# VHH binders against Integrator complex subunit 15 (IntS15): the designs that were tried, part 12

Target 1, 373 residues: Integrator complex subunit 15 (IntS15), of Drosophila melanogaster (Fruit fly) (q9vpf9)
Amino acid sequence: MSMSIDSNKLLLRKGDMKLDNYPTCAVEALTRLETLIASRNKQNMVMQIISEFIFLERTPKDGDVRKSQALPISQMNLFQEFQLIIALIEYFSRPGRDATRNAIFLSLFGSHLTPQRSKLLSRLISTAVSGSVAPLLSSAGTWMQQVGCKTPLSLEVAQNIVSDFISYSRKTPEQLKQLPMVGPHFAANFMVAVADLYLNEQRSPTLNPPPDALLDTITEWMMENPTLCQASQQPLVLPAGAIAMPFTTPLAGLLRWVVLAPLVSNRSAYSNLHLSLLRALQQLVSSGESTALPSQDLMQIVKSLQSYCARLAESKTDPQADAAYQKCMERFAQAVQIALSSNCITNQIQLLCLLESLPPHKLMKIVIEAHKK

## First folded at step 19 (VHH)

Design j05 (from u04 with A105S L106F Y108H)
Fold by ESMFold2, fold request of step 21:
Structure j05 (fold): chain B 373 residues (1-373), chain A 119 residues (1-119)
Amino acid sequence: as target 1 above (373 residues)
Amino acid sequence: EVQLVESGGGLVQAGGSLRLFCAASGFTFSSYAMAWLRQAPGKRREWVALISSGGYTYYADSVKDRFTISRDNAKNTVSLQMNSLKPEDTAIYFCAKDYMDYFRSFDHWGQGTQVTVSS
């Protein structure tokens, strides 16, 4: 069935429908979307139904060509936002096919989001974490992979999780601690996003460490869930014709944390995380997994170490005598040694040349010489 | 009606470069992700590069670091700069429109432009 109406009846129906039937009209819209998404030539109607009946948005009226690119205007009040979150939790908790849930989630939140939709998405995911709502978290994990874990959309979700469960919480809730068991794909993708936010000179000119409670949570996840870094390798369940976007693992970003941490922190949790990462690297088996540690991510670690060594030169400090630098290089050498032996690095020649540019370290020199002919 | 017209294909020697262009019409170009697909003789159509409405780019492993996708929302065009071409890059290249910005299901593509890389 198709939703086809003339323009005069559409305008009259939309105004009255929103006021009388919320959230019932959103629930009905979700059910109708399941059929419409599979249909040819229906994307404009799908986008209109989502905008008008689910998010209660209106388009700016015509009359000014310069304003024709304006974003939709939200008409939701706070009570309706709460009603929508409850309705979505209920919808995604119902028995059904994963492909259908994923298609709906991507349709709701896979388009370029307005600020209001992004806010609702973050509140929805936080509610799903608190409620251990596995089917919704599975769809959120798929969503993060499809939009990209390091895009602004995903980073905003990750920042809001940190805010809700780390920054505004006296103690890390048990539901967050159990997230890898409830939604392992989402937990892995969340780790990719969160790893990108901290100790990353591509994001900030200063090496900003993660909050202590976040570091402790991630370390505990890695220690308690040895295969978590491989969770994003599970085949995605997508609608027919959809293409799975490339997965990423959190290994490279978390390795950057543990290698650079001695420059900014003395916390022992980084030693535990480092051990867990070495174990994860040792467990990689498949020859199709050679992109698990892209050399470009590792080269960013080298660039941060080069910057630190430049500062040491300004203070006339020998890097070989600097305890922090030596600890960074020990951790880096251990990880690189395992990754090379496991064939987990792409573009090895470029990485090895760049590693040679760093001030000498005994273990790293041995690793380079063993793999450079 | 959605129309996508590719151009810029041709014959090039291995190690050379080509730039493909796609002219788009019939939809709000700036609201959708755009992609390049390719189909080698006797093989399935495969995804090569994608650019979101916001300008974020994604590449298949086989072309990463050699190909660059870009878009011009003022001219409704997508381009693919292909450097360091290899004989295995020989294919018909199609410009494609995503169903939505991040759905990753292509619903329209053009007739394609042939790229042939000789050794």
Scores: ipSAE 0.151, ipTM 0.647, lowest interface PAE 6.0, mean pLDDT 82
Fold by ESMFold2, fold request of step 21:
Structure j05 (fold): chain B 373 residues (1-373), chain A 119 residues (1-119)
Amino acid sequence: as target 1 above (373 residues)
Amino acid sequence: EVQLVESGGGLVQAGGSLRLFCAASGFTFSSYAMAWLRQAPGKRREWVALISSGGYTYYADSVKDRFTISRDNAKNTVSLQMNSLKPEDTAIYFCAKDYMDYFRSFDHWGQGTQVTVSS
């Protein structure tokens, strides 16, 4: 290993006494990174500065240092982690360009995080929700879109928000209720993530409903913020040359909640959510968004209904006489009708075939026959 | 698997003292920060005191100088000494496991122990 100083007069490598010098070296590093990231020729230096001076990591001293694929080893104690979170909150709260904040956030918390960085990211975002720190939440929303709302990193963040604000609170904190106003893009992406966590047999063999408080919060968000599902359609503010990842709306996942809910719940909030979803779907159809309801997501709903009907058959129950199944199909048919009438479902032929495999429902049969060719 | 069992709650007169205990199992106790939370009837659960894995202590303003959190890594216990108790301290007290932060990022908690402070 050779020491390289790229003509930089900043003393980022000065020794520190860990507790006495931290977080000052991280704050100085953040300021320096703004210019280094803009040049785009300094990625190795940017990665080194982040690792050594922000996250206090070192490269393992094994026999294959030059060829090692081993992750850096964190040297941070819990107090330093707290200091870093405060420093990052303060940094992202400064006035500045969105592209710069997003570049810094993505550089710190890209898609290949050490376990320690993933933990810090989740704690940072939860802190920003509690503090209503809009600039940081805007960067977190951009980050979630760029890494993918359903990836393990994004799901971990969503799980931690649910834990911090729903599981540890008897009542949902006001800051979580205000999230759509403070960080609408992050709120929309959070909804994509939590929709994937619950009532989803790809994640669990059991249809696990969301906690009641989370359901109530999401339902209130949708009723009080009519454009929330469109928040992900806004262009990303990224550094020049960056590639925007495709946005995802929460519509398909939340539709799965309301369609499957009668199998596990009688909460009236699902009826209100369903109405809000139908309205949001019409708005997206009117805007010309053809990816609002990917057929792959709708086919997951069909598979869960098929599984339920198989269990009804084992208990000798006729699906057409099952009130829960009939309610599921009524909600599903209403949403599918809106989507098919506007031709906004991708790969609709495969979906129609799969829908025919379900036990008959009066409205759904009408919808299928109207589009069967 | 992780288990936190609170004890030591009860009825005390205002101005009195109580000591709460938390027995921890199912994890490497000495590696984690531990906290006490409380929830009064009709109120949100709030953070009361926290002790880091290294022994640093932090208190909510409402209990500072009256409550003392401590830990015994040999016995896997966390204690909360509560002095000069007020009726406003009446709540269910929970022991929680996690890392220190101001937003109480705790991943496990017990069933709680009731503390009732009367005149």
Scores: ipSAE 0.000, ipTM 0.099, lowest interface PAE 19.9, mean pLDDT 80

## First folded at step 22 (VHH)

Design zz1 (from z01 with A33S)
Fold by ESMFold2, fold request of step 23:
Structure zz1 (fold): chain B 373 residues (1-373), chain A 119 residues (1-119)
Amino acid sequence: as target 1 above (373 residues)
Amino acid sequence: EVQLVESGGGLVQAGGSLRLFCAASGFTFSSNSMAWLRQAPGKRREWVALISEGGYTYYAKSVKDRFTISRDNAKNTVSLQMNSLKPEDTAIYFCAKDYMDYFRKLDSWGQGTQVTVSS
């Protein structure tokens, strides 16, 4: 060059370019982050390191105004994405502290993800399911609880697992069937998310049942893993000073499936799932605050039944003579009776009043009368 | 369901050439990257070549400059031109929808096509 240069440092800077030194710089960044994450006052530096060296992102203009609406621009090519997935699988497979792995995972995928990071997150988790990578799945379970199982980010992950292992497969892979054994906390949180995607009129104007293979898989999970719903109650392993977000069990969402299923399906798998849910409700132990069955989730079931009954009225059909409605109410009454006796429902007075608004059912009337005072 | 049908394999002398073909269906071909993987008897599956939606190509070090991956979006096909074949290239070759199939143990993988390179 014509100007005075530090030629060794210039060559090192060019050797650090992402295209020439990737994924080595990402692996080194991950190691560096382990020490930096312990300090809350270094979070801006942590975010910059993640963006520049792990996800190969650049700002669209000079400078970086973190209050700007502009998101970083991904510069990763297809092969670098492949290399990053390999590197992250290897990183999270290493022996180490759960708190450290969880802190790194949350720093990589916490909130405000670019579309590119969301894509990589889903691909990473699918890879971990396929490889039965228990430490990564443990971190993914913690992550899903911390960001919320029903948030768009968690729902996207759940949709991608359904796509990868249910929709585009001839038969359900063994690795998905074994997920409750490999990553029970993630499996429980996945059930919360995927239950929200189906038979849920808050998400869709039509009651869309889950794919048959998904229903069969979840039913088998519940039958073969009787403590699976308790996995969502396990305390989180988080870095010092972090606040654990409350857990959510899959019970309410899966109950909605089995109660509403007679409106759209005659599959016998729902009867098996219903029995497993009744057993889980009988065994559920609430300590301190009871968040196991938020009444808001159960009231969604009532609203869907009310909508169905309104349709029956328009067709001049008596709900008490409708076999599907009676089957829904039988399942619902059985679950409500057990849940009330096990103290698993919050705000039960409001729920009981809404249940009285539904067309009468013999067992439900008995349950309501036994618990109103 | 994703369908990938590999063809073009066979027996060949060392130093020879083969061209593999993959016919793809059941997904939007032009929006997906494509890959070739291979598996020798008793060995783990390894990646061979990768081609992006936009036509950028990437190769394993062991096949670089000998193999060429290409795609035809009009015909939903991907091909692998294999030149200067070595006995170490003997394997069943699989077409894959993207690099994720390197990690997956899904039934969507086909029978593959056998390539045998004689010494």
Scores: ipSAE 0.364, ipTM 0.767, lowest interface PAE 3.2, mean pLDDT 83
Fold by OpenDDE, fold request of step 23:
Structure zz1 (fold): chain B 373 residues (1-373), chain A 119 residues (1-119)
Amino acid sequence: as target 1 above (373 residues)
Amino acid sequence: EVQLVESGGGLVQAGGSLRLFCAASGFTFSSNSMAWLRQAPGKRREWVALISEGGYTYYAKSVKDRFTISRDNAKNTVSLQMNSLKPEDTAIYFCAKDYMDYFRKLDSWGQGTQVTVSS
């Protein structure tokens, strides 16, 4: 019985790991992390192992400590990066505990990433999408929720996926089309991020529509998987003591797309997406979820419409005669009707007041009057 | 649209040499890394060699010291000199814009160029 304790001590000595055999040392490091990550007191060691043996980062030697607020620089070359991606894919494809896998992923790609790690993360996730690596995508979905779906890092990941699978392809790859089936949690969180990238006046002064292929892909996802938006509501499998961050639904961002689309596009795909969104919203309401549509996101839509109406006024155009505005308001009113009826909107009074500030629309007026009681 | 056209494949005896070529168009060649991949019958596609924008070269362990990757930015071409060929090198060889294209185009079989090494 005494021999088992000494073997565990030998495994924990940093001194036995050789850097001379990459990516073998990275794989060994990952294996060691499985044991270490369960211990709260070994977090620093975990981070050091990751930095040194996985990402090959040089810690600034103690001497110039004052200037050393410099982020560790990875010494990885392109070949090593490739090797690491493959090693990680293989690692996450192995049988293991979900909690451990997620913990390791979060340790590798925490909230404070170096530009090099961020780039590697994007490449890793793209590779996982291409290879339909379900366990890795599950961890990525968990990661995206923990760090936030609308953070710069999440948006970067989303942008890279769009770039890799949409921008450079005539046809959307089958692997991306299957993403909701292979990695539903990641797909849902990806939709949150990607929805934030387009038709968003907070990001761009101009309403930039999504690429056609992306729109079609998202529309297809929503049509074929009406419960996809609920995938983010699944409990996170996290290590002991970890706090789960709240989930975000893609509904608000996609609603912004369909409501504002008539201002910039006449594509019929938006009508299909709108229908799918209404269905998804109805399903979500039936599940008792009260935070499906944050009021702030809806207020953003109102502000965009206000801005548009101001431009109409400058041109002496009556909003009642503007077909685009009428279509925006129709889509918006239908969604708001469902949301208000289900009590899925926070700060309803404020929203109603803002909606009243817009030029009158017949359906919207009915909706407002029905709920201002 | 990115276009890659491979050439130079053929039948060669073990110990022989072959040089592959890839003509690239539809992107800024000089600002991108180029790679060679291969797929043997019944095996998975594997990475062979990569040359960076800056001209740094990387090789799979299986081809190290036998293969040499080079690029001509003026002609938008990448080459693979293969020496001391072995039967195990028999495969369809593909050119890629980046080593990551391996993963992006997993289902897209370019025409590639066939290399057959006869024992």
Scores: ipSAE 0.011, ipTM 0.278, lowest interface PAE 9.4, mean pLDDT 86
Fold by ESMFold2, look of step 22:
Structure zz1 (fold): chain B 373 residues (1-373), chain A 119 residues (1-119)
Amino acid sequence: as target 1 above (373 residues)
Amino acid sequence: EVQLVESGGGLVQAGGSLRLFCAASGFTFSSNSMAWLRQAPGKRREWVALISEGGYTYYAKSVKDRFTISRDNAKNTVSLQMNSLKPEDTAIYFCAKDYMDYFRKLDSWGQGTQVTVSS
C-alpha cells in the first residue's frame, strides 16, 4: 500500500504534465488525486496539482498583486475552459463511490476559490442541470451544504442558475423542471439560496419579487415533490475525518416570499406555494424536525411587516383595512400556528412579543393567545 | 431575454462556399464569447468554432483551415465563413452566446439555419 503511494508520486511528476496535453493532464490529475486525498499528509501536493494541472494557474509574483493576500492567476483560454467542463462532467458521471466524488468536488471547489474557479463551478453545475447528471448534482448538493447555502459562493451559483435557465431561455425553463427528481438534495439547497435573493430586506432595501418563471418553477417543484424539503436532511457521504455542516431547509425563506408577496404582487402562484409550504411544514414537524422555522427568520418577516405598517401610518391608512397587510398576516398566522403547535421554534418568547407589536389580525391573535403562558 | 437568430444557410455543391450570420440581442455582446454549433440528422450536437470577446478563434479539427469565425461588435453579429464544403458538413447550424450552449438541450435553440452540401 505504502509503495503504491510512492509509485503514484513517481508517475505524476510535474515535468510529465504539460499544457499541450490539456485536458489529458487534468483527467490524469483527477485519477491520481483519489489516492492522494486518502493520504491526509499530502494536502499541499493535492492543492498544487489541482492548481497547476486542472485549473492551469500560476503562483502570483511580486508586482502582480498584493503579496500577502494573492490568489493564483488563471492562464486558461476559452477552449481549455470548455474542455475542462467536458472532462469534469465525464469524470463525475463514472461509476464510483459517493465519498470519492464528494472528496474530489470539495477539493476542487471547497476552499479559496479564485474568480476563475467560481466561474467554472457555476458553469459546471449549470451543465449538470442541463444534462441531468445526477452524481455531479449530488456532489454539488453536498458542496452547497458544506460551504453554507446562503454564503456568497452559494448565492453566486444560484444566481447563475437563474440566469442560465430563466433569463437565457427562449422558452419555459423546462430543463430546470426536472431537477428535484434528478438531484433532490441540490434542488432543496438551491431553493434555500435563491429564496434568500428575493423578497428579502436583508439583501436589498426594496422587496424585489422573484422572476415570474422562477416563482412558477419553485411552486411546481413544491406541489409535485411533497418530500423535497426533507431531502436537505439526507446524511452526507463525506471522506473519513470530515465534519458534516448542519443542513438548512428552504421553508423559512419561501415562507417569507409568500407572506410578503401581497405587498408587491398579486400573482396566484404565491397562494399555491403557500399551501404547499404548509403541507411541507406539517410533514417536517411530524418527522421531528426541530429547526423547520428558525425564530430569527420569522422575526425578519415581522420587521418587514412593521416597516410596511409604519408607511401606512404615515399615509394615515388603517392596517386593518389594508387588504395586502391582512393577506400577509393570514398566511403568516397559518404557518406560525403549525410551527408553535409542535414546539419547533426556539426563542418563542421573543417571537411572540414581536408578533404582538404588529397591528392586530384575528387569526394571529388567536395563535398568540393559545401559546402565551 | 437572449435572442440569437441564424441566417445564410442553403444548398451548395461540394467544394463550394457559404457564409452564415447570427444576429444577437438581449445581452452585452462585446463582453461575451460566441460560438457556432451544428447538428446533423441522427447525430449528436457538435461544436464547430469559438471566438473570444478579444477575437481569439478556435476550431474543431473537422473544419480547421476551411471555416473562419468572425464577429462585429458594432452590429452585434457573428459570422461563419465556410469554404471547401463537404457533404459531411450538412447540418442545422446554430450560433451560441458562449461555449455553454453546447451543453444545453437542443429543444431550447429555436430554428437554426440549414446547410445542405450535395455530393
Scores: ipSAE 0.415, ipTM 0.798, lowest interface PAE 2.7, mean pLDDT 84

Design zz1 (from z01 with A33S)
Fold by OpenDDE, fold request of step 23:
Structure zz1 (fold): chain B 373 residues (1-373), chain A 119 residues (1-119)
Amino acid sequence: as target 1 above (373 residues)
Amino acid sequence: EVQLVESGGGLVQAGGSLRLFCAASGFTFSSNSMAWLRQAPGKRREWVALISEGGYTYYAKSVKDRFTISRDNAKNTVSLQMNSLKPEDTAIYFCAKDYMDYFRKLDSWGQGTQVTVSS
C-alpha cells in the first residue's frame, strides 16, 4: 500500500502529530522532515520530531535539561523496530531528492547515536544490502563519509555486515557481491571500514586477518571494478550550506592488508588483491586525480614492519633471510613505486626516510633511490 | 547453522483455526526472539507476530486478538495459534530468529508452511 503521503499534512505543527499509530506517525514525521530539514533554524525541531515520533524516545521529565546527560531511552518495542526498518526502506525507495534523502539520513543517524539507534542503523543497512536498496545505500555511503569511515559507528556497521553476510553464511550472498554495482559509494566506504578492522596493530596487538570469505569478496570487487576505490571520492550530495567531510580511500587500508598478510597468511587471494590494487593505483595516475594514499597510513605499515623486524632480531633471525618480510617488502615496494611515480602520496620525503629505516630490500632500495633525487 | 522448520499449515475454512509450529536449532533458542512472518502471493512479506526472549508478545494489527504466539524453550519451539482465520490470512508462513533474519534473506528461516483459508 503506497501510503500516499498527503502533501498538505506537511504544514502541521509538532502538536498535531499523534503517537497512536506506529509506524504511521514515523512516516508522517519523515515527510515533515523533508520541509524542515532545509531550514537551519529548525534543527532542534527536526531532532525533537525524530526523537519523539520516529524513535519513540522519552525525554526524562525531570527539571534540569542541562544536567540530565542521560541518553534518551527509546521505548520502541521489537515490532516497532521492525516496522521502522520497513518504513525507512520504503521511504528511501520513494522518488525524491538525493540531497533531502541524505539530509534526513544524517539527521536520523547523526554523530551522537544511542546504542539503540546504532543497532537499528546496522540492521537497516544490512537490510538495504540484502534488498539491494540503492537509494538507501547511497545515503548510507554519504553518512559514512560524514561521520568518518573509521569511527566506531562506521566500524560497527561494517562489522555487522561482515557478521550477517560472511560469518553466518556458507556462501557469500549474491547481494553482497553486487554491492559495488548497487551502491558503489557505500561499498567503497565499507571497504575503508573493513580494512581498518583487520591486520591493524592499532586495534589489536596481534595481526588478525580478515575472514577468508571477506577477503575473497573484496578481492573480487577490486578485480571486477578497478574504479571502485574512486567511488569514495565522489562529491557528496548535501543540502545547501552543508559541509562535506573529506573522503577516505580504501586503497591505503587494503594495501596494509596485502603488505602485512605474508606475516600471518599465505593465501593466494592476497596476491590477487595486490595486483588489483596496483591496477587501481595505475588508473588513478592516469586520471590526474589527487592524493590517493595518505602518508600516515603508509607509515603505519612501516611501523608494523619495524615491529616485526624487532621480533626477528630478538630471535636472532636475519630479516634478509625471512621469506615473509621479503614478500611484504616486495608488495610494498611495488605499490610505493606506482604511487610515487603518480605523485599520489602526501609527504613523500618523510615516507622515504621512514622506509629507509627498514632492513634493506633490493626493490625498495631501487624505489627509494629513484625518488630521493 | 540456524535451522528452522515450519509445520502445521494447511487448508482451513474461514473462521477456522490452525496452529503452526516451528522447530529451531543451531542457536541458543532461549536467548533469541522468535518471529512469524507471512508472504501472500504477489504481496510483500509482512510480520505477523513476535515473541521476545523474555516472553513478551507483539502482534500485527491485522492479526491482533486472533493470533497467539508462544514459545517452549525446553523444546526449542515457537508456535502460532491462529483463530478466526480469514481468506486474507492466506500466505506462506515463515519462522525466523528475530524478524530481521528473514528479511535479510540470510537463510535463517525455513521453507515456510502454506496456509490457505477458503472462503
Scores: ipSAE 0.010, ipTM 0.286, lowest interface PAE 8.8, mean pLDDT 86
Fold by OpenDDE, fold request of step 23:
Structure zz1 (fold): chain B 373 residues (1-373), chain A 119 residues (1-119)
Amino acid sequence: as target 1 above (373 residues)
Amino acid sequence: EVQLVESGGGLVQAGGSLRLFCAASGFTFSSNSMAWLRQAPGKRREWVALISEGGYTYYAKSVKDRFTISRDNAKNTVSLQMNSLKPEDTAIYFCAKDYMDYFRKLDSWGQGTQVTVSS
């Protein structure tokens, strides 16, 4: 009996799903969503149920839903938020289809989140990391890929993790260290996000290095889990008809870190990370995936180096004599060599031209000449 | 209301070229990633190319080095230059907005534009 959309809504309304019975109503709503999410034509209903019974959002009665650009305001208090987090953790820990869980997660936390939902998401994911909740982290990884790893939402999640586990902790918690094992997909996408946050002149005029503990953590992840970057290549488990977004590898962002690091830091961790990156890059190339290093990301690195060289010129310093620049170029050339050899870079000619615009470096020159043919 | 209107499709011989266009309206175009999807008869819809709000481009392996996605923020348009077309590229091509729209529009896609590549 195809219960009409109206019947389903009525069932949810007439049931014990009273706003005064939180979080029970949220849990019930989630359960109901399992059935609804499988139906392609019930997306609006799904969103309404989520808004009303999970996030306790009130739509202003009076306004033409179409006209009221006003973001729904959640009536959740802090305790209810906490209850919801616990309820969600429990829910996602239940046996079920991955596609359904992922669909529900994506429905809960879309690309246009209210500030409150965004905060809740960050707290939820942090809690999941702390508790090593693998199913939830898997969904979070899928989510991050679907919404984009470098989007404001993903970056916010990443920042919160850094804040919770790195900034406020004397030592990196074991739970974060284990994240690649517990949630490899999320860990990989997390790395994409955090890599974008630091040593990025597109975000900050100054090259801001990552916190030391974060660098150490990422380095350890890469050293101990050389296949971690491949976790992003796994097909997303989505409902039928859904379109999976392309994966993003953390390699480009991390390469930017290691290449530009000599300009701001002398930490040996960057050397270790560089080595791990080269290994990871070699592995990815062997898999035949051609999008491991977007040319645009590499061009960004070149631009940063150009800027640095311009500053050297202003100070009448020869780039050939600058140890930092030489080290940057050495690391960069090694990575570029691997990438070009595997044809994993788009617009190679443009990249080569840009590389030639930099003050000459012995190894880079060899690499360029080998591929201009 | 978000509107996406695809154009530029047609019949082309193998090895030929086409350029698809998508006109977008109803949202802040410059703040959103844009993508091209395609669906061949009897096959699942697949992504072809994506261009981020920042101008980063991504391509499916099957179309890499043959297709080029670009955007014009001033005109709210996204384009797909398709070179060296193959019969396997025959599909309806769709323009899509934003990452989440790929999920949200499980059943709601534009009309798309037909691309047919003859052998």
Scores: ipSAE 0.007, ipTM 0.291, lowest interface PAE 9.9, mean pLDDT 85
Fold by ESMFold2, fold request of step 23:
Formats: structure tokens, C-alpha cells, sequence
Structure zz1 (fold): chain B 373 residues (1-373), chain A 119 residues (1-119)
């Protein structure tokens, strides 16, 4: 029986109708996908429906590129983009079937994205933040964890949110106030991503601080939502048989901000964030193999401090007399002390040895000696 | 930082014409699409016209063939030529940086420019 082939061909026979029937064909396609997405033997058909009827893509025509390895070419105009965002907001605003909604979101945005799909994803998520669209933000949170919070695509989404809500001159930071309550999982994953964009020598040779309004927003989120850093620990709602990717807490990246900030900024807001992070560490409960402060993230902070101390040596400045270095080490020592006392660090012996390699600091020395065996 | 200043509104008889202007600053104008939105008293804001960075134009059904959006990248301006005006076109008109502003509820939006069409 070749019913699958006949159904596929019937859908494809109406290919040119999509230009005259947009966005209706995208809405119909989304409904069709709800039936097909659970079946593994229909994944090629799912991908074809998404490409042809939702994103209006065609196969590249050049002869030197294998079709399976070449990204499709978008044929969407500006107005069709606008229409699609409206349709997707409506679709993802509907209650029910969380696993199906997440599966469709991941099918639309979870692998090899054309530049057009990446643009639409960022705009869709920004729209959902503006409208407080909780079901969509739940799917976006699941999506960001599944693709990885620090991947280029997730960082692009985070940067676009900063552009839309922090850099826009119309006082847009006010629209972020409710995000932790509306979409806590997405807010936590956004913090992981945005923390990676700033004060991070793995991303830039220069320690670039976050915008002031972003820093203030993150600090307020942490103060007013004491369990926010734990939001990513909740089990993902995925289709049966799907593999949930591990979560990442934002604590390590935000600690890097507050520890390294004295090297590039005198803003007192970092002191407020530091206090919030210490409180979050004190209240943290580890489960399974999860940790709040992975040793590799803390070692990155040490490397940045070592680089700074090397520059001090070139200027013949004693690190123990450098006010910025001493402030970095004070904040670092306070966080490490709490994390060690609550057993939030794995591989702590390696970390302690690396911390000992830094120029001495009074509190850090006490912390190291108290925890060495 | 981003600033959009609308002008050119006024009172006009039905069937008449107006040309609206928007001066833009604080962003890379030539790399962004631009839009006009409008809001009548007591009604939800609606989109009117869009223009891509490449100059392609799109219009709401209610204004198609009567309104023309254009841009001048050298002057960082976008304009809306409004012909065959009808009383239902009466609204405050707002310039927007992108179609994304249709979805935003920005409490810092400027005054816009009032268009009033008399019968």
C-alpha cells in the first residue's frame, strides 16, 4: 500500500498555491504537523512540509552542491515574514499538548537554520517577550536548552533580545520585568546565554561589560526571584523517547561578571548583583550530577585574572597593591567560600590548586587552607 | 538612542492628500526596514505600510493603491504619501523602525502626527 507516497505527492502538487495562499498554508501545515511529528517514519515529510509551506523555501539549483547538504533558499518577502510571525504567535499561544508544541518548535528551529529562519526565530521570541506569551516562552526555553544555551544560535537570540529591550531608546527594559514570572525557564536560559556575551575572554579579547540597563535588569530578577537559577532543573516536556539535554545554571557566568567587573568598570550595580549571587549560592540545593559552579567555568575566571596580573607585572605593579585585583579576589573568595561550604563545586581539588597559583589575597588564602586536606 | 519624529499631519477634506515624514536617528537606517502604523481613538494600533531596506513596499488592504511609502537613505527619512483620503483614515500616525513595532507596547512612543479627514 503506497498511501504515504500518494499523500506526499498530493501535497506537493499544490506547491505554487502557497504563494497565493500564504499565510493560510502555513497555518494548515502547523495543524498537519501535530499528527505527523510523533512518527519517526515521517520525518522527511515533516521537514519537507516545514520548508515548503511554512518557510517558503526551495532547493538550491547550483550543480556543485549536494541537495542534502545545502541549505534551502528562502523566498519570503518582508510582508510574508510579518504574516508568519502573527501565525506562529497565534499557534504557540494556544493551550494544551506541551510535548507536541515543544516538538513542533524544535522541528521549526532546532537544526540547520537558514539565515531567514534564524532571523524569524529571534523576532518570534522577541514578540513573545513583548506580549508575555507564556506557552511560546516555555517552548523557547526548552528549545534553548536542547540546542545549547551558548551555541551561536542561542547567543544570536540573546543578543537580539538585548537589542530589542535594552538598546532601544524607548525605555524597553520595563518590558522585561515580568519575564521570570511568565517564562522562568526561558529567563534562566537567557541569563546563561547573555552572561556568555559579556566579560568573557573566550568570546572576545576585550573584557566588554554588559549594558547598564541589562545589568540592572538581571540584578533585579535575581533579587526578586530567588528560585530563578533553579528553573532549568525542571524536567523538560518532550515527546516520548526524546533525549533531554542537560541544563546549565546562570550562576557561573554571572559570577564571572561580578568578579571581573572591577578590571573594567566602577559601577556599584555589580556589588548588588554580587550580593544576589551569594544569596542564590547559599540557597542552592544540588541534585544528581548538577553543580552550580563547574570547575571549568571557575578556571576561566582564574585565567582572566592571571592575564591581568601578567599585565600588572609588565607595568611593575604589585597585584597585592592593585585595588582592582584585590576587589576581584574579595568577591571571588566570598563566592568560593559559600560554594565549597555547600558542596556546589565538583573537582574542587583541581580548582583549589589553580586558585593557589594566583597572587595572594587574604580571604582567598583562608578559604583555600580551610578546605585543603 | 533610537528616535523617530513624525510630521506632516493635519486637517484635510475627504478625497484630499497629505504627505507624512519621519526623521530617524540612533540606528543604521539603511540596514533596517521601516513602517507606518496608525491608531484611531479608542482602537488598537494597526499597521499601514512597510518598506524593506531594499525598497520593496507593502500595504494594508484598507490603504492599498491610495498610500505610497518611500525612503531616503541619504537623509534617514521615510515618508507616506496619502491620497484619496477617507474619514476612516483619521488617526494618529506613527513611524516605526520595523514591522516588529506592531507587536510592541512601548509606553515611550512619541506623539505621532495627527491626520484628520473631514467629510
Amino acid sequence: as target 1 above (373 residues)
Amino acid sequence: EVQLVESGGGLVQAGGSLRLFCAASGFTFSSNSMAWLRQAPGKRREWVALISEGGYTYYAKSVKDRFTISRDNAKNTVSLQMNSLKPEDTAIYFCAKDYMDYFRKLDSWGQGTQVTVSS
Scores: ipSAE 0.459, ipTM 0.812, lowest interface PAE 2.3, mean pLDDT 83

